# VHH binders against q68dx3r342to642: the designs that were tried, part 2

Target 1, 301 residues: q68dx3r342to642
Amino acid sequence: RDLCVVLLNGQHLEVKCDVESTVGAVFNAVTSFANLEELTYFGLAYMKSKEFFFLDSETRLCKIAPEGWREQPQKTSMNTFTLFLRIKFFVSHYGLLQHSLTRHQFYLQLRKDILEERLYCNEEILLQLGVLALQAEFGNYPKEQVESKPYFHVEDYIPASLIERMTALRVQVEVSEMHRLSSALWGEDAELKFLRVTQQLPEYGVLVHQVFSEKRRPEEEMALGICAKGVIVYEVKNNSRIAMLRFQWRETGKISTYQKKFTITSSVTGKKHTFVTDSAKTSKYLLDLCSAQHGFNAQMG

## First folded at step 11 (VHH)

Design g05
Fold by ESMFold2, fold request of step 13:
Structure g05 (fold): chain B 301 residues (1-301), chain A 123 residues (1-123)
Amino acid sequence: as target 1 above (301 residues)
Amino acid sequence: EVQLVESGGGLVQPGGSLTLSCAASGFTFSDYRLAWYRQAPGKKRELVAAITSGGSTVYMDSVKGRFTISRDNAKNSVYLQMNSLRAEDTAVYYCAKETGYDIETGTYYFDYWGQGTLVTVSS
């Protein structure tokens, strides 16, 4: 049987496996193909409603496969089984990454998360990151190839929401001028600067998942951000999120689930904060994600 | 409603073997960690063994190599195979289901319990 694994460079791998194969077996095959050696930061995830859900190594593929994958050839596009190689654990500083290939993967994911608006920052930083990505690909401003024709497409470097606010023409002019005026920087050096800038963002390394308020009528849309340092609670309005509460691990006593409910108990106040998820599986997933991020944080100490 | 029903306890001689079973209902069995705890008279309850949804296991030191925890997700059951039994293994054994994660200890904790099954090791 076949499944597709999407890599961070955009490559799609067709992986042959049997019905008893585990996620771990696929992960090992894919990371070997990609020549990755620093594996602890990565995982395989599936996408649901534009959110990535990481899978445990011991999970059997048949448990997560689309209906029919087990009992029929996987040639049809209607039954395509797709997983994503993604970064699950984000280091506090790129200097902790020993291999340039690993740093390149961090760059690729962070760039894509910026463009697809999973990672937010202000307009000034978005433009700066766009220029850094442009420098990573092209180096210096192309003096001889500026004759009336743009040398890049704005949508490849700047998120759609900013393009709509500024217009495509204005974005192109501003990014081009910033590129023209910037110091020479190319390839990996530009990628490292990109990493340095993104590491300072409030949402760097934060894995965001939709939840709902238990106490309000109607239930208000909220989100939980789970990261190495703890949990962030967001209120969501008009497709934007505002941080309302933050729980560092040292301020957190217990995390529990009951059916669709996910509860954080503060170790400082003893207060319980409960959120509603779309399923018991989602609430359990969020618990396990917290456990994993807490464990990662302890190792960085 | 979470229900856990232990069985298989009894009287065995030192060096003997016994298999405990626990039938579970009221939750998606395959998604959660399960554990066995025991409590000897006059002693506090202690973790004997735990198993993840994927089958990874942990044991208390005194039972390593003698006891084996396993699960059958198709039957919603968790088992404890107890070999080379000793008098110190005499206790009521409880099956338990994961409730959550405790940040202070860095471990999952278990608040759902069955009624227990008595294991007595004596001649």
Scores: ipSAE 0.711, ipTM 0.855, lowest interface PAE 0.6, mean pLDDT 88
Fold by OpenDDE, look of step 11:
Structure g05 (fold): chain B 301 residues (1-301), chain A 123 residues (1-123)
Amino acid sequence: as target 1 above (301 residues)
Amino acid sequence: EVQLVESGGGLVQPGGSLTLSCAASGFTFSDYRLAWYRQAPGKKRELVAAITSGGSTVYMDSVKGRFTISRDNAKNSVYLQMNSLRAEDTAVYYCAKETGYDIETGTYYFDYWGQGTLVTVSS
């Protein structure tokens, strides 16, 4: 049986596996293929409703595989099982990463997150990051460029929403000029600068999932952000996230689940904060994710 | 509603064997950690063994090599095979379902319990 794993560089890797294969086995195959180091930062995830859900290494693929996948080798497009290699644990500083390839993977992840607007960034920083990405890929501004033909596609470097607001032409001109005027920075150095800038963003390393209020007020769309430092409660309005509450691990006593409910109990006040998810599976996932992030934080210092 | 029903307890001689069973309902069994606890008379309830959804197990030191926890997701059941039983193993054994994660201890905790089944090891 075959599944597809999408790497951070966009490469699609076909992986052969058995019905009884585990996520861990696939992970090892993929990371071996890609020669990745520092594997602790990475994870495999599936996508549901534009969100990524990390998989436990012990999980059998048959539990998460789409319907019909077990009946392979009759490969139909409907039976495609796709997983994604992603960064699961985000270090506070790129300097903690030991391998250049790992830093590069972080760079790729963050680029994707920025472009896909999973990681919020203001307009100014978006343009700056676009330029850094150009420097990383092209180096200096190409002097021999024919003025009539852009040397890059704006959609590869700037989020669609900003392009819509500024227009493609304006973005092209502005980013090109910024690149032209930029200091000599290219390749890995440009990537590192990119990491530095993104690591300062409020949502850096935050894995965001939609939740609902316990009171089921239709008007209140909420989300939880889970990261190495704790849990963030967001109010979602007009495609923007506003941080309302922050639960640092040191201020958190217990996290629990009951059916679709996800509850955080403060260690300081004893107050319980309950959120509703779309399923018991999701609430359990969030619990496990919190556990994992907490564990990671503990290991890092 | 979460329900856990233990069975298999009884009187056994030292050195004997016993298998406890727990039938679970009211939740997606395969998604949760399960555990066996025991409480001897006058003693605090203690964790005997736990098993993850993926089948990883942990045991208290005194039962390592003698007890085996296993699960059958198809039957929504968790088991505790107890071999080489000792008098000190006498207790009420409880099946437990994962409740959540304790940040302070860095461990999963269990608050859902069955009624328990009595295991008496005596000559």
Scores: ipSAE 0.880, ipTM 0.942, lowest interface PAE 0.4, mean pLDDT 93
Fold by ESMFold2, fold request of step 13:
Structure g05 (fold): chain B 301 residues (1-301), chain A 123 residues (1-123)
Amino acid sequence: as target 1 above (301 residues)
Amino acid sequence: EVQLVESGGGLVQPGGSLTLSCAASGFTFSDYRLAWYRQAPGKKRELVAAITSGGSTVYMDSVKGRFTISRDNAKNSVYLQMNSLRAEDTAVYYCAKETGYDIETGTYYFDYWGQGTLVTVSS
């Protein structure tokens, strides 16, 4: 049996496995192939509705595989089994990462999350991060001048929403000018500065999942952000989320589930906050994600 | 509605063995942690053993090496194999299902309980 694992650099690995294979076995094979040594930050995830869901190492692959994966081989990649190597636990400071390869993986995921608009920040920061990514790849502004022919494709460095607001031409000109005026940082040095900027963002390390209000109209979309520091409650409107409430772990008493409901109880006020998910499995997943993030936070100090 | 039905309790001589069973319904059994608790007369309820959805187990110190928790997801059942029983093991044993996660203790907690089954170890 075959499955595809997508690495953070975009590489696709075909992994052979048998009926009894677990997520843990695949994870070990993939991380060994990628020569990763600091494994505690990483996990394998599947994608559902543009959201990543991390899998426990003990989970059997056949439990999560798409229909037909165990049947006759298909002639196309239709219904292929794809998992993603992702960072589940984000350190508070990149200096806690012992190996440059680990820091590079953090850089790759944060860059991708910004471009795909899973991690939001203001326009000034988006431009700064785009320039830092250019510096990581090119170092100095190219000394041989190319007039309006860009040495980069703007969509590889700046999110589509900002390109739409500024136009592609203005983004290209402004990013190029900022790159020209910057002192040369290259490779790892530029990536470290990228990490320094992103680790200060409010949504750094926040894993966001769609939920709905129990007591509001069904059209009211919400989201939960789960991270090492706690839980953030968002209201979502026009594909934009606004933080409405924050629970640090010390302000949180108990987290419980019942069917599609996920409830978080404030230890400060005693008030219960209940959200509706698409399934009992999603509610249970969010509970386990909170448990994992809380445990990670305790280990970090 | 969550239901947990324990069975297998009884009177046993010291050094003997018993197997407790718990049949579960009203939830997707394979997704949740299960536990066995016990309560002796006049004492607080204490965790005996717990098992994750994936089969990882923990035990209280006094039962390690003597008790084994297991689950059969196909039968929606969790078991407690008790060997080398001692008088101190006398208690009502309860099967419990995960309710949630308690931030202050850093542990999962169990508020769905069965009726309990009495285990008496006497010489």
Scores: ipSAE 0.716, ipTM 0.860, lowest interface PAE 0.6, mean pLDDT 88
Fold by OpenDDE, fold request of step 13:
Structure g05 (fold): chain B 301 residues (1-301), chain A 123 residues (1-123)
Amino acid sequence: as target 1 above (301 residues)
Amino acid sequence: EVQLVESGGGLVQPGGSLTLSCAASGFTFSDYRLAWYRQAPGKKRELVAAITSGGSTVYMDSVKGRFTISRDNAKNSVYLQMNSLRAEDTAVYYCAKETGYDIETGTYYFDYWGQGTLVTVSS
């Protein structure tokens, strides 16, 4: 059997496995292939409804594989099993990363998250990050460029929503001008500055999942953000997330699940906060994710 | 509703063996950690063994090498093979399902359990 793993650089890897293969086995194969270090930060995930769900290393692929995957040969593209290599655990400072390749992976992840609007950023910072990405790729502003052709595609550097608001032409002009006026920076140094800027964002390292209120207010869309520091409750309005509650681990007693329900119990007040997910599987996933993030935070000291 | 039904308890001589079984229902069995607890008279309930959904196991020190926890997802069952039983192993044994994660202890905790099965080790 074959599955596809998408790397952070956009590369698609075909991985050969059998029905008894585990996520861990695939992870090891992929990371070995990519010569990745500091593997503790990475994970494999599948995508469902535009969200990424990390997989446990012990999970057998057959349990999560799409229908028909077990059949050999695989006849149609509809049966393609695709996983994604992603950063699961985000360090607070890039300086904690020991390997340059790892820092680069973080850079790639954050670029994707920003472009795909998984990580919120204001317009000013978005443009700044776009310029930094240009510097990382091209270095200084190309002075000898033919005036008639853009030297980059705006969609590769700026989120679609901002492009829609500003228009592609305006974004092109503004980002180009910003790049022209920027201090000399390129390569790894530009990536590091990118990391520095993104690590200051409020949603840095936050894995966001849609949830519902227990009180079943259809008008209120909610989401949970899970990260190394704790859990964030978001209200979602007009594609924006507003942090309503924050549960740092020191303020959290227990996290529990019951069927579709996910509950956080405050260690301070004893108050229970319950959210509803789309399935028992999802609620369990959120629990495990919290456990994993908490463990990571503990390891980081 | 989560249901856990233990069986296999009984009277056994020191050095003997016993296998406990637990039949589970009311949840997706393969997704959760399972555990065995025991409670001796006048003592607190204690974790004996636990098994993850992936099959990883942990044991209390006093039973390491003697007890084995296993699961059969197809049968929605968890087992505790007990060998080289000792008098101090006498207790009511409970099967447990994972409830959540305790931040303070950094461990998963279990609040769902069955009625228990009595194991008596005596000459």
Scores: ipSAE 0.894, ipTM 0.949, lowest interface PAE 0.4, mean pLDDT 94

Design g05
Fold by ESMFold2, fold request of step 13:
Structure g05 (fold): chain B 301 residues (1-301), chain A 123 residues (1-123)
Amino acid sequence: as target 1 above (301 residues)
Amino acid sequence: EVQLVESGGGLVQPGGSLTLSCAASGFTFSDYRLAWYRQAPGKKRELVAAITSGGSTVYMDSVKGRFTISRDNAKNSVYLQMNSLRAEDTAVYYCAKETGYDIETGTYYFDYWGQGTLVTVSS
């Protein structure tokens, strides 16, 4: 049986496995292939509705595979089984990462999250990050550049929404000029600066999932941001997330689920905050994600 | 409604064996942690064993090596195999389902319980 694992560098890795293989077996094979040594930050995830859901290592692949994968192994063209190698746990500072390859994976994911608009920041920062990514790949501005001849594709460095707002031509010109005027950073040095900028963003390391209000059910979309520090409650309007409430772990008593409901209880006030998810499975997942992030936070301190 | 029905309790001699069963319904069984608790006469209820959805297990020290928790997701059932039973194992045994996660203790907690099944170890 075949499944595809998408690596952070964009490689699609075909993995051969048995119907009784676990996520953990695939994870070990993939991380060994990638020569990753600091494995605790990473996990395998599937994508549902533009959100990544991390899998437990004990989970059997047959439980998450598309229909037909288990029973018809030779029919792989219609029923591609795809998982993603992603970072689940984000350190507060890249200096805590012992290996340059690990820092490179953080750079790759943060860059992709910026481009795919999972990690939001303002236009000024988006342009800065685009230039840093360009420097990481090309170093200095090409010495024989003439008359705005492009040496890069804007969509590889700047998110589509900014390109639409500024136009591709304006983005090309502004990024090129900023690259020309920038200090000569290359490779890892540019990647480290990219990490420094992104780790200061409010949503750095925050895993965001759609939920809905229990009390204001119609129309009111919300999101939960789950990270090492705690839980952030967002209201979502016009594809914009606005933080309404933050729970540090120290301020949190219990987290519970009941069917599609997910509840956070404040340990300070005793007040309960309840959210509705699309399924009991999603509510359970969010609970487990909170447990995992809380455990990661405790290990760091 | 979450339903947990324990069975398999009874009278057994020291050194004997007994298998407890718990039939579960009202939730997606394979997604949740299950546990066995017990309460001896005059004592507080205590965790005996727990099992994750993936089959990882934990046991209290006094039963480790003698008791085995297992689950059958196809039958929505969790089991406790009890071997080398001792008088101190006499208790009402409860099957429990995960409710949530307690930040202050760093552990999952269990508020859904069955009615229990009595195990009596007596010579």
Scores: ipSAE 0.713, ipTM 0.859, lowest interface PAE 0.6, mean pLDDT 88
Fold by OpenDDE, fold request of step 13:
Structure g05 (fold): chain B 301 residues (1-301), chain A 123 residues (1-123)
Amino acid sequence: as target 1 above (301 residues)
Amino acid sequence: EVQLVESGGGLVQPGGSLTLSCAASGFTFSDYRLAWYRQAPGKKRELVAAITSGGSTVYMDSVKGRFTISRDNAKNSVYLQMNSLRAEDTAVYYCAKETGYDIETGTYYFDYWGQGTLVTVSS
């Protein structure tokens, strides 16, 4: 049976596996193939409703595989089992990473997250990051370029929403000009600067999942952000997330689940904050993710 | 509703063996950690063994090498094989389902319990 794994560089890897294969086995195969180091930061995830869900290494693939995957021959392309290699644990500073390849992977992850608007930042920073990405890939502004032909595609560097607001032409002109006026920077140095800028963003390293209020107020869209530092409660409005509550680990007593409900209990006040997910599986996932992030934080501290 | 039903308890001589079973219902069994606890007379309830959804196990020191926790997801059951039983193993044994994660201790905790099954080790 075949499994497709999408790497951070966009490469699609076909992995041959058995129905009894584990996520861990696939992870090891993929990371070995890609010669990745510092594997502790990475994980395999599947995508559901535009969200990524990390998988436990001990989980058998058959448990998470789409219908028909176990059956051969595969009936339709719809039965393609696709996983994503992603960064699960985000270090506070890229200097904590030991390998250049790992730093590069972080760069790729963050580029994707910015581009796909999983990681929010303002327009100014978006443009800046676009320029840094250009520098990383192309180096300095090409002085001898034919002005009539764009030397890059804006959609590769700037989120679609911003392109829509500014127009492609304006983005092209502005980013090009910014690149032209930027100090000389290229390659790894540009990537590192990219990391530096992104690591200062409020949502850096925050894994965001949609949830609902316990009172099920349809007008209130909410999300939970889970990261190494704790849990953030967001109000979602007009495709923007506003941090409403923050539960640092030191202020958190217990996290629990009951069916679709996810509950955080304050260690300080004893107050319980309950959120509703779309399934017991999701609530359990969020619990495990919290556990994992907490553990990561403890190791890094 | 979460339901846990223990069975297999009884009277056994020192050095004997016993297998406890727990039938679970009311939740997706394969997704949760399970554990066995025991409570001896006049003592606090203590964790004996735990097993993750993936099959990883942990044991209290006093039962290591003697007790084995296992699970059968197809049967929604968790087991505790107890060998080389000692008088100090006498207790009511409880099956438990994972409730959540305790940040302070950095461990998963269990608040869902069955009614328990009595294990008496006596000559």
Scores: ipSAE 0.894, ipTM 0.949, lowest interface PAE 0.4, mean pLDDT 94

